# VH-VL binders against q0aze0, part 322

Target 1, 268 residues: q0aze0
Amino acid sequence: MKIILVNNRFKENTEKKAQEIAGQLSALNVEVIIDNGLDEPYAGTVDFIMVLGGDGTMLRAARRYGQRAIPVLGVNMGTVGFLSNIEINELAEYLPLILREEYSLEARMMLEVAVFQQQSLLTRVFCLNELLLRSNSPRMLSFALEISGQKLEPYRGDGLIVSTTTGSTAYSLSAGGPIADPQLDAFIVTPVASHIINKRPLVVSPEREISLHLLEEREAIIGIDGQIKMDFGAENRVLIKRAPHPLLMVNLKAKPFFTSIDRSLQRQ
Short names: E, the ipSAE of ESMFold2; O, the ipSAE of OpenDDE; V2, 0.75 times the mean of E and O plus 0.25 times the DockQ between their complexes.

## First folded at step 14 (VH-VL)

Design BB2 (framework fv_ragifilimab)
Fold by ESMFold2-Fast, scan of step 14:
Structure BB2 (fold): chain C 268 residues (1-268), chain A 122 residues (1-122), chain B 113 residues (1-113)
Amino acid sequence: as target 1 above (268 residues)
Amino acid sequence: QVQLVQSGAEVKKPGASVKVSCKGSGYTFTGYYMYWVRQAPGQGLEWIGVINPDSGGTTYNQKFKDRATMTVDKSISTAYMELSRLRSDDTAVYYCARGHEYETYLDYFDLWGQGTLVTVSS
Amino acid sequence: DIVMTQSPDSLAVSLGERATINCKSSQSVLYDYNNKNYLTWYQQKPGQPPKLLIYWASYRESGVPDRFSGSGSGTDFTLTISSLQAEDVAVYHCQQYYRTPLTFGQGTKLEIK
């Protein structure tokens, strides 16, 4: 068995813990690859991915490895999050189940984002939560939104979020989007500071393609999962569609989504 | 072992073109954005553009857009920057540099080529 | 374009003393979506390419001595060398990667007194 341990390079204690866990796994005849984010993703075949950290570390792991159809387990390192299944102090208890492949998998849809500069493909990335298009100045954007070739009325405002259902509790929630069951596959399109009172969030089939481009020369930025940032101008367009593979999240322990989100909303 | 190696110094007449190469080794060449930067003698650094080595997609600094062409040859892990209609004030050391984060646009540079001196004089 | 301005143009500091270099951007390079400053510092010795020292304004690159530190947010940034050593003689450049075109400060030449 070969396992990738993904940890956060900016937290010294997570790197030390990753080395400790790697030693324990090696003693059980498990081959371990450590990915701390300093180098490129491991290119070889692996059986399992263990993410040590918070939601941010899971988002990075999903971007790097989510399209490979490999089981991914989120192990929380002392912070509460939505993308982890067990706590680090529970790992020893669940390790035998991991090694015997005695767990269930929950499929989480991902976005495929392609950004073009005129006719050429500038970037193609995958993400678990969302794409955010925003103005980089006090001036509002005027942009075109197309859904499967259907041209909607031009949007005017500060921006737009295109989110997965997993992302419904991330930035889309802060912008007034709905809370969605992550087992549902859908795009959620949420306006950011809309100029028009009746611009509402849309829930769209995951089989549709969404495209965005500016109708006026403005300084805009595209952000992906809060980690990748790209300029967006009148020469650019973005195409968003369902990624070919969902992220396969390991479920070892019951973590009811609705009670978890309800508790989080009570704390605000 | 991870390194960028550039072509050697060039001397050109005004109006000519120059093509600088940058060969990457020790990493997955198509997985990191490649940037081009120049530095005139005794001056600061100036960004020329960026290329996605997998797709060939480019973004240029508007100042160079009409004269610079960035390309890649994935089979030999080499990026190229060609600058046409050279002027005396194009005399500079030209650098290629690699973005730090895998497949990330608009990044800081953790790996630099050794530089290629291009001298433009009559 | 975001204009980067460094001060001073040149600085002479005695060995073992603190060196401070400033960098100002004409607009904020703080991205509120991830709360990160898209600002780097490079060290450049004569005849060599620049070498990464600090990224995201305050994170030290692996292998860079802890006497180097970065601070600041938004538009005002500082590179500090807490105890100057002879090998630190170089030109230091700040750079923003917040938006294209990517832009650099004019450089600060650090010399020993």
Scores: ipSAE 0.803, ipTM 0.898, lowest interface PAE 1.0, mean pLDDT 91
Fold by OpenDDE, second read of step 15:
Structure BB2 (fold): chain C 268 residues (1-268), chain A 122 residues (1-122), chain B 113 residues (1-113)
Amino acid sequence: as target 1 above (268 residues)
Amino acid sequence: QVQLVQSGAEVKKPGASVKVSCKGSGYTFTGYYMYWVRQAPGQGLEWIGVINPDSGGTTYNQKFKDRATMTVDKSISTAYMELSRLRSDDTAVYYCARGHEYETYLDYFDLWGQGTLVTVSS
Amino acid sequence: DIVMTQSPDSLAVSLGERATINCKSSQSVLYDYNNKNYLTWYQQKPGQPPKLLIYWASYRESGVPDRFSGSGSGTDFTLTISSLQAEDVAVYHCQQYYRTPLTFGQGTKLEIK
């Protein structure tokens, strides 16, 4: 068995833990690759990915390895998040199940985001949470939203979020989007500070395509999972589709999503 | 226009080194992995390696690990591939190619340079 | 390494007729979890670099004519041109991106009979 341990190089505690876990796994004749973000993604085939840390680390891991259809386990290390299945202190207990491949998988839809300059592709990425379009100035954006070729009324506001159901508990939630069942495949289109009062979030079929472009000369940015940023102008357009590959998240233990959400909301 | 433009043809003697350049334009240079592939005359394609233009991280085909060096100059959106200790069987057209996705080594290529012929002869 | 073998090495087909090129991998390039084949086809015309034609075994790249189609799964793949056109004269290459090192077939030269 070959396992990638993904951690955050900027989090010293996760580095230390990754080394410790690597030693333990090696003692069990498991080949281990550590990916702390410093090096490029491991290019070889692996059987399992273990993410040590919080949601941010998971998002990065999803972008780096999600296309490979490899089981990915989130191991929380004392952070608040929604993408971890077990706690670091539980790892020893569940390690035998991992090694025996006695776990279930939950497919989480990812986004395919393509940014164009006229007809030229500038960038293409997969992401687990969301694409954000927002103004790069105090001025509002005017932009066009198209869903499967249907042109909606122009949007005016600070921006727009297109998220997966996984991302519904991330930035979309802060922007007033609905909480979605992670077992549901759908786009969530959430306006950010819309000039139109009561502009409602949209729940869109994953079979549809979403297109965005600016209607005026204005500086904007797109953000992906809060970790990737690029400039976005009047000559650009973004096309969002369901990624051809879901992230395969490992379920070692039951995690009551709705109860957890309710608890988290009470704390805020 | 999205394109990759490579340096001109090279003629080298055995034992020498060659450095081929590849300039990207019309797209976010640091947003795509850059791959190097060569093709000997009348032969198939052979993968040399890949570089992340943003981080400078590289992965090589083991066949070339000791002789090939990939680098980038982000300021001018240019990738370089240097091959040392050249021999006659290194004669080939060398291509730079862009991966179609962000943050993946396992990829196919949606954009190619025009190719650089490197001839190694005594 | 995954070895890619194309067949035939060359073929001549009359205009308007069907052309078929095969590609075999030494091991499966199918992921069971998503049921996707990590196989691509390129078209290379004389004096030009390869051009992306088909990806994930059966998806056409934008701008590729409908007469081109990819099929197969696991280790056996086929590129089909339903009605050969003059502009289709080229060398066709298959490539796997299932694992490193990335590997290609030896190429198939397609000519007009």
Scores: ipSAE 0.006, ipTM 0.465, lowest interface PAE 12.4, mean pLDDT 90

Design BB20 (framework fv_ragifilimab)
Fold by ESMFold2-Fast, scan of step 14:
Structure BB20 (fold): chain C 268 residues (1-268), chain A 122 residues (1-122), chain B 113 residues (1-113)
Amino acid sequence: as target 1 above (268 residues)
Amino acid sequence: QVQLVQSGAEVKKPGASVKVSCKGSGYTFTGYYMYWVRQAPGQGLEWIGVINPDSGGTTYNQKFKDRATMTVDKSISTAYMELSRLRSDDTAVYYCARGHEYETYLDYFDLWGQGTLVTVSS
Amino acid sequence: DIVMTQSPDSLAVSLGERATINCKSSQSVLYDYNDKNYLTWYQQKPGQPPKLLIYWASYRESGVPDRFSGSGSGTDFTLTISSLQAEDVAVYHCQQYYSTPLTFGQGTKLEIK
């Protein structure tokens, strides 16, 4: 058995903990690869990915490994978040189940985001939560949204979010989007401070393609999972599709999504 | 072992073109964006552009957009930057540099080529 | 374009003393969604390419001595060398990677007093 341990090199104690866990696993004849973000993703075959950290580390792991159909377990190390399944102090309890492959998998859709400069592909990235298009100046944007060849009336406002259902509780929520069951596959298209009062969030089939481009030159940016940032101008267009493979998240214990989100929204 | 190796020094006349190469080794060439930067003698660093080595997609600094061409030959893990219609003020050391984060556009540079001196004189 | 301005243009510091180099951007290079400053520092010795020292304004590159530190946010950034050593004589460059075109400061030449 071969396991990748993904950690965040900038979080205190995570490298020490990763080395500790690697030693424990090696003693059980498990080969361990540590990915702390300094090198390219491990190219070989692996059986399991263990993410040590918070949601940000999980988002990076999903971008690097999410398309390989490998089980991914989020292990929380004190950071508040929604993408982990167990706490680090529970790992010893659950490790025997991991090694015996006694767990269930939850498929989480991902986005494939392709950004073009005219006709040339500038970048293609995968993400778990969302793409955010927003103005980088006090001026509002004018932009076009097309859904599977259907050209909508122009948007005018601060921007747009195209989110997975997993991302429905991230930036889309702050912009007025719905809370979606992460078991569903759908795009959630949420306007950011639209000047057109009846531009509502849309829930769109994951089989559709979404494209965006500016109708006039403005200073705009695209953000992907809050981690990747790109300039976006009138010569650019973005195409968003469902990624070929979902992220396979490991469930070792029940995590009641609706109760958790309800509690989170009512906390002071 | 992870390194970028550039072609040797060039001497060109005004109006000519120069093509500088940059060979990557010890890493997945198509997985990291390649940037081109120049430095005139005694001056600061100036960004020319970036290329996605997998797709060939490019973004140029507007100052160089009409004269610079960036390309990639994936079969030999080599990037190229061609600058046309050379002027004496194009005399500079030209560097290729690799972005740090795998498959990330707009990144900082953790690996640099050794530089290629291009001298433009009559 | 984001204009990067360094100060001073040159600096002489005695061995073992603190060296401070400043960098100012004409607009913020802080991305509020990830709370990161898209600012980096490079060291360049004569005849050599630049070498990465600091990225994300304050993170030190692997292998860089801990006497080097970066600080600041938004538009005002500082590179500090807590105890200057002979090998630190170089030109230091700040760079923003927030927006294209990517831009560098003019450089600060550091020499021993």
Scores: ipSAE 0.783, ipTM 0.891, lowest interface PAE 1.1, mean pLDDT 91
Fold by OpenDDE, second read of step 15:
Structure BB20 (fold): chain C 268 residues (1-268), chain A 122 residues (1-122), chain B 113 residues (1-113)
Amino acid sequence: as target 1 above (268 residues)
Amino acid sequence: QVQLVQSGAEVKKPGASVKVSCKGSGYTFTGYYMYWVRQAPGQGLEWIGVINPDSGGTTYNQKFKDRATMTVDKSISTAYMELSRLRSDDTAVYYCARGHEYETYLDYFDLWGQGTLVTVSS
Amino acid sequence: DIVMTQSPDSLAVSLGERATINCKSSQSVLYDYNDKNYLTWYQQKPGQPPKLLIYWASYRESGVPDRFSGSGSGTDFTLTISSLQAEDVAVYHCQQYYSTPLTFGQGTKLEIK
């Protein structure tokens, strides 16, 4: 068995723990690769990915390895989040199950985000949570939204979020988007501070394509999963589709999503 | 060994064009953005543009948009930068550089070519 | 465009002494979503290309000695060499990658006094 341990290089505690776990796994004749984000994604074949940290680390891991159809386990290290399945102190208990491949998988839809400069593809990214279009100034954006070729009325506001159901509890939620069952595949299109007060979020079929472009020459920003930043201007367009592959999240421990949401909302 | 190797020095007359090459090795060439930066003698660094070696997508500094053309030949892991209508103030060392991240072109550069001196003189 | 201004243009520091170089951006290069400063420092020795020194304002590239450190946030940044060594003689450049066009400072020449 070969395992990738994904941690955050900027969090020393995760690095130390990764080294410790790597040693333990090696003692069990498991080959281990540590990915702390400094290098390019490991290109070799692996059987399992273990993410040490919070939601941010999981999002990065999803972008780096999600297309490879490898089981991904989130191991929480003292942070509050929705993407971890077990706690670091539980790892020893569940390690035998991991090694025996006795776990269930949950497929989570990802986004395929393509950003164009005129007619040329500038970047293509797969992401687990969301794409954000946001103004880079105090001024409102004017932008066009198309869904499967259907042109909606021009949007005016601070921006727009296109999120997966997984991402519904992330920035989309803060912007007033609905909470979605992570077992459901769908796009959530949430306006950010729309000029039209009653502009409602849209729940869109994963079979559809979403296109965005600015209607005015203004400076905007594209954000992906809160970690990737790109400039977005009048010469750019973004196309969003369902990624061809879902993220395969490992379920070792039952985690009641809706109960967790209620608890989280009460704390805010 | 991970490296970028650029073509040799060029001497051009005003109004001419120059094409500089940059060959990547030791890494996945199409997995990283390639940037072009120049440095006039005794001056600071100036960004020319960026290209996605996989898709060919480009973004230019507005200053060079009408004169600079970036291309790639993936089969030989080589990037090209052509600058036309050369002027004396285009005299500089031109560098290719690799971005650290593959997900965005808003990035810093962790690998540099050795540089190509382009001299424009009558 | 974001204008990067370094200070001083040149400085001479004695061996073993502290060297400080400042870099100011015309607008903030702090991204509020991830709380990262899109600022990097390069070291360039004569006849050589720039070498990555510091990224995200305060993180050292692999192989960079501990005497180098980056600090600051928003618009004001500082590169510090705690104890200057002979091999540290170079031009130092700051760069923002917060938005296009990517821009650099004018460079700071560091010499031994």
Scores: ipSAE 0.726, ipTM 0.901, lowest interface PAE 0.9, mean pLDDT 94

Design BB21 (framework fv_ragifilimab; at its last look DockQ between E and O 0.04; V2 from the best seeds 0.00; counts 0 for: pae O 17.8 > 2, placed apart)
Fold by ESMFold2, look of step 16:
Parts: structure tokens; sequence; C-alpha cells
Structure BB21 (fold): chain C 268 residues (1-268), chain A 122 residues (1-122), chain B 113 residues (1-113)
């Protein structure tokens, strides 16, 4: 069995713990690849991905590996988040189940984000939580939103969030979007400080295609999962679709979403 | 061995064009953005643009947008930068460089080519 | 465009002493959502391409000696060499990658006094 251990060397001493866990797994004849974010993603075939850290480390793992249909387990090393399943001190208890593949999977929709320079694809990135379009200055943006070719009345404000249901508890929530059941597949489109009074959050079928472009020359940013940034200007357009594959999250320990909402949001 | 190897020095007349090549080896060529940067003799570094080697998509420093063309040939893991309508102030060492990740072009460079001197005279 | 200004243009430091190079950006290169400063330092020895030293303002690249450190946030950044060695004679460049065009400081030439 071959496992990737994903960590963030800059947080919570996860690098040291990843090395300890890799040693323990190697003693059990498990081949281990450590991904601490310094090298390109491991390209070879693996059976399982273990993410050591919080929601941020899971977001990076999802972008790197989420389209490969590999089970991904979130292991919390601190404060409980929405994306971790077990605590690090519980790993020994659950390790036999992991090795025997005795767990269930929960599918989480991802976004496929394509940013164009004029007519040319500049970047394609996958996203677990959200795409954020925002102003990079005190001035508001004027921008167009199209949903499956249907042009909405222009937006004017600080920006827009296009979120998955998993991302509904992230920046979308702070901007006034609904909390969504992560078992649903949908886009959640949430205006950020809209100057246009009738712009309400929208819940949109995952089969739709969403596009955005600026209507005026302004400095804007595209943010992905709060971690990746890109320029966004008058020559750019972004297209957002449901990603071809969901993230396959491992469920070893029941985590009641609805009874844990307040506790999980306190980490914000 | 992870490396970027560039084509050799060039001497050109004003008004001509030059095409510099950059071959990447020892890594997944299409997995990282490729950048072009130049350095005039005794001067600082100047960014020309970036290309996504997988898609061929580009964005340029506006200073060069109408004269520079970046391309790739994925089959031989090679990037190209062509600069047209050369002037004497285009005399510089031209570098290719690799970004450290593939998710964005707003990036720093962890690998540089050896540089290609382009001299534009007379 | 974000203008990067280094100081001094040239610096002479005795072997074993501390060298300090400053870099100032015309606007903040701190991204509030990930709390990272999009600022990098390169070393360029004569006849060579630049070499990565420090990324995200303060993180040392693998293989870079411990005597190199980066600090600062927002618009003001510092590269420090705690105990200068002969092999540290080079031009040092800062670079921002917060927005395009990607821009560099003018360079600081470090010499042995």
Amino acid sequence: as target 1 above (268 residues)
Amino acid sequence: QVQLVQSGAEVKKPGASVKVSCKGSGYTFTGYYMYWVRQAPGQGLEWIGVINPDSGGTTYNQKFKDRATMTVDKSISTAYMELSRLRSDDTAVYYCARGHEYETYLDYFDLWGQGTLVTVSS
Amino acid sequence: DIVMTQSPDSLAVSLGERATINCKSSQSVLYDYNEKNYLTWYQQKPGQPPKLLIYWASYRESGVPDRFSGSGSGTDFTLTISSLQAEDVAVYHCQQYYSTPLTFGQGTKLEIK
C-alpha cells in the first residue's frame, strides 16, 4: 500500500509529526510519500492520502490530488475544522481500519476554474471552497456575471464569491451567503458589498457554467480557496464549472455537520 | 538533474528579430510556468512575460507586448521567446526561469537558465 | 506597477561582519487572505544567473546557509547576512510577485571591504 502524507511545514510542527507517522507506517510495510508543499505533486499511483493539519492543508491537498479519485483523510493537529475527520491522537486507533480499507467515502464537489487572457487559457486550477473576485483598490468593481450564457444585470460592488457547498461556511458565509449542506452539489454565488440592492446570493445547479469579466478597467484579484491569487483585469475572463471529479473524503469518525456548525465556525 | 538550458549568444542588427530557446529537463515541463527576464549590461532585471507551457497561454509586461512572442513545443520540453524590431537598448542577457508551483503565475523563480546574450549593434 | 527600491546601491562589509540590504515596495505586497508577503530575494554572482535565497520575505530556500535571513512585511523588507563570507560577494535583488508586471529592485552590489 502506498500513501501520501500531506503536511504544511510552516504550521503546527506537522513536518515532524509526518516523519514520525511515516516511520510507523514504514514499519508496517506501507510505502510513504511525504508532500510538505516544497516539491511538485507526486505523480505516481497511490492508494490513500492522509492530510496532517487543518482545513488549509486539506484545501491544498484537494487542489493537488482531488481529481485523482483517491481517498483523502483529514487529520486534525489542533483546532477542529470542517474538513478534518479524526484527531492526531486518535490515529493509532483508526490506523487498522485505514489499512484494511474499512471506511466510507463522502464526495465533495469541486470547482474547475479557468482564467483566460483574451482568448488564451492562462491558468486552470481546481478549488474546494471558493473563487473570490474582489477589488484590489478602494474603488468598487463593475463586472458581468453570466450563467450558462444568460447575462445577469451588471454587478457593482467589492466583488463576488462563487462557492461550493463545502465552501458555504468559508468566505461566502461572511459575505452573507447561506450555510449549505455539504452533501448537496451546487454553486453558491454571493455578492461582496454589492452597491446594487437587488443582488441576492444565488444557489445554482452544478451543471451550469459561470463566467465573469470586468466592465471597466480596474485592479482586481481572483483568489482561490483563500490561498492562491491571480491578477484580474480588462483582458481577462474566468469560466467556472463543476470539476470532473469530486474530492473523496474518508469518513472514519462520525462528524455531525449540523450540531457542530457553531463550534466549527468559532475558528473563523 | 533539473535544469534549463538556453540557446547560444546572438548578434543582430537593429530592426531584426531574435528567438531564444530554453529547454527544461529533469522535471515535468508542463507542470510549471515559464518566465522570461532580461538584464542589460550593468543593469537590473526586467520581467518580459510568462507562459503556461501546458496551454500556451501568455501574459506580457506591457512594455514588450507588441514585440515579444512566447511559445512552447511540449514534445521537446522547450520554450521560446522571440523579440522583434530590435533596438540597441535591447542588448541584454535574456533568461528563462521556472516558477516554483503551477497554480498561479504570481510566483518567484526557483530555477534559472544560464542566460543568452543578445547584442544589437549598428 | 509596483516599484521596488533597494538601498544601498553598493555596500562594502568586512569579512565576518553583518551586511544589511533593504528593499521597499511602492505598495504593500502582503496578501491578507493567506497572510503572505509576496517578496523574494535572489543572489547573483558574476557571470551567473540569479539564485533563489529567500521566498515569502522570510523563508530560506533549501541549501541556503543559515547566515542569510529575510525579514519585514508590507512595504519594507530586509536581507541580512549575519557573518559575511568571501563567497557572498554578489549582487542581491529583491522581487515582488504580488501583481504583474513582476518587478525587481535595482540590485545591491555587496563587496568585501
Scores: ipSAE 0.777, ipTM 0.893, lowest interface PAE 1.3, mean pLDDT 90
Fold by OpenDDE, second read of step 15:
Structure BB21 (fold): chain C 268 residues (1-268), chain A 122 residues (1-122), chain B 113 residues (1-113)
Amino acid sequence: as target 1 above (268 residues)
Amino acid sequence: QVQLVQSGAEVKKPGASVKVSCKGSGYTFTGYYMYWVRQAPGQGLEWIGVINPDSGGTTYNQKFKDRATMTVDKSISTAYMELSRLRSDDTAVYYCARGHEYETYLDYFDLWGQGTLVTVSS
Amino acid sequence: DIVMTQSPDSLAVSLGERATINCKSSQSVLYDYNEKNYLTWYQQKPGQPPKLLIYWASYRESGVPDRFSGSGSGTDFTLTISSLQAEDVAVYHCQQYYSTPLTFGQGTKLEIK
């Protein structure tokens, strides 16, 4: 068995823990690769990905490895989040199950985000949570939204979020989007401070395509999973589709999503 | 031995064009954005543009949009920057540089070519 | 465009002493979503291309000595060499990659006093 340990190079505690776990796994004749984000993604074949840290680390891991159809386990290291399945102190207990491949998988839809400069593709990214279009100034944006070729009325506001159901509990939620069952596949299109007060979030079929472009000369920002930043102007367009492959999240331990949501909302 | 190797020095007359090449080796050429930066003698660094070596997508500094053309030949892991309608103030060392990330061109540069001196004089 | 201004343009520091170079951006290069400063420092020795020194304002590139450190946030940044060595003689450049066009400071020439 070959396992990638994904941690955050900027979190020293996760680095040390990754090395410790690597040693333990090696002692069990498991080949281990450590990915702290410093280098390019490991290109070799692997059987399992273990993410050490919080939601941010999971998002990065998803972008780096999600398209490879490898089981991904989130191991929480003292943070609050929605993407980890077990705690670091539980790892020893569940390690035998991992090694025997006795776990269930949950497929989570990802986004395929393509950003263009006129007709040229600038970047293509697969992401687990969301794409954010946001004004880079205190001024509102004017932008066009198209869904499967259907042109909606021009949007005016601070921006727009296109999120997966997984991402519904992230920035989309803060912007007033609905909480979605992670077992659903859907786009959630959430306006950010729309000029139209009654502009409502849209729940869109994953079979549809979403396109965005600005209607005036303004400076905007594209944000992906809160980690990737990109400029967006009048000459740019973004196309959003369902990624061809979902992220395969490992379920070793039952985690009640809706109960967790209620608890989280009570804290806010 | 990850490196960028650029073409040799050029001497051009005003109004002419120059095309500088940059060959990448030791890494996946199409996996990183390629940037072009120039430095006039005794001056600071100036960004010219960026290209996605895989897709060919480009973004230029507006200052050079009408004169600079960036291209790539993926088969030989080589990037090209052509600057037309040369002027004396285009005299500079031109660098190709690799971005650290692959998901965005808003990036810093972790690998540089050795530079190509382009001299424009009558 | 974001204008990067370094200070001083040049400085001379004795061996073993601390060198401080400042870089100011005309607008914030802090991204509120990930709380990272899109600021990098390069070292350029005579006749050589720039070399990556510091990224994300405060993280050293692999192989960079511990005496180099980056600090600051928003619009004000500082590169510090705690104990100047002979091999540190170079021009230092700050660069923002928060938005296009990518822009650099004018450079700071560091010499031995």
Scores: ipSAE 0.793, ipTM 0.916, lowest interface PAE 0.7, mean pLDDT 94
Fold by ESMFold2-Fast, scan of step 14:
Structure BB21 (fold): chain C 268 residues (1-268), chain A 122 residues (1-122), chain B 113 residues (1-113)
Amino acid sequence: as target 1 above (268 residues)
Amino acid sequence: QVQLVQSGAEVKKPGASVKVSCKGSGYTFTGYYMYWVRQAPGQGLEWIGVINPDSGGTTYNQKFKDRATMTVDKSISTAYMELSRLRSDDTAVYYCARGHEYETYLDYFDLWGQGTLVTVSS
Amino acid sequence: DIVMTQSPDSLAVSLGERATINCKSSQSVLYDYNEKNYLTWYQQKPGQPPKLLIYWASYRESGVPDRFSGSGSGTDFTLTISSLQAEDVAVYHCQQYYSTPLTFGQGTKLEIK
């Protein structure tokens, strides 16, 4: 058995914990590769991915490894979030189940994002939560949205979010989007501070293609999962599709989505 | 072992073109963006452009867009930068450099080639 | 274009003393969603390519001595070398990668007194 341990080198406690866990797994005849985010993703075959940290570390792991159809377990290290399944102090208890492959998997859709400069493909990335188009200045954007070749009336405002259902509780929620069951597959298209009074969030089939481009020369940014930044100007176009593979999330412990989100909303 | 090796020094006449090569080794060549930067004698660094080695997609500094062409040959893990219609003020050391992030071209450079001196004189 | 301005153009510091180099950007290079400053420092010795020292304004590249540190946020950044050593004689460059075109400061030449 070969396991990747994903951690964040820039969080002081996680590197030492990753080394400790790697030693424990090696003693159980498990081969361990540590991915602290500094090197390229491990290119070989693996059986399991264990993510040590919060939601941010899970988002990075999903972009690096999510398309490989390998089980991914989120292990929380004290950070509140939605993407972890167990706490670090519970790991020893659950290790035998992991090694015997006695767990269920939950499939979470991902986005495939392609960014073009004129007609040249600059970047292709996958993401778990969302793509955010936003203005990089106080000026409103004017932009075109197409859904499977259907050209909508122009959008005017600060931007747009194209989200997975997993991302429905992230930036899309803050912009007025609906809360979606993450087990459903759908794109959620949420306007950001729209000038046009009746522009509503859209929930669309994951089989559709979404494209965006600016109608006026403006400074704009494309953001991916709140972590990756790209320029977006009048010469750019972005194409968004459902990724070929969902992220396969490991369930070792019941974690009810609806009661968790309900508690979070009562605190806001 | 992880390295970028560039082609040797060139002397060119005004109006000619030059093509500099940059061979990557010890890493997944198509996994990282490749950047071209130049430095005129006694001056600062100036960015020319970036290429995605996997797709061949490019973006250029507008100053160089009409004269620079970046290409890649994936079979030999080599990137190329050709600069045409050379002027005397194109005399500089030309560097290739590897980005750190594989997910974006807005990046810093963790690996540099040794540089190629291009001299443009009559 | 984001203009990067370094100060001073040249600096002479005695061995064992602190060296401080400043870099200012014409607009913020802080991305508010990930809270990262898209600012990097390079060291360049004569006849050599630049070498990465500091990235995201304050993180030290692997293998770089702990006497090098970066600080600052938004538009104002500082590279500090505590207890200067002879091998630190070089030109230091800051770079922004917040947007294209990627731009560098003019460089600061560091010399021993």
Scores: ipSAE 0.821, ipTM 0.905, lowest interface PAE 0.9, mean pLDDT 91
ESMFold2 (binder alone), look of step 16: mean pLDDT 94; pTM 0.960
OpenDDE, look of step 16: ipSAE 0.000; ipTM 0.457

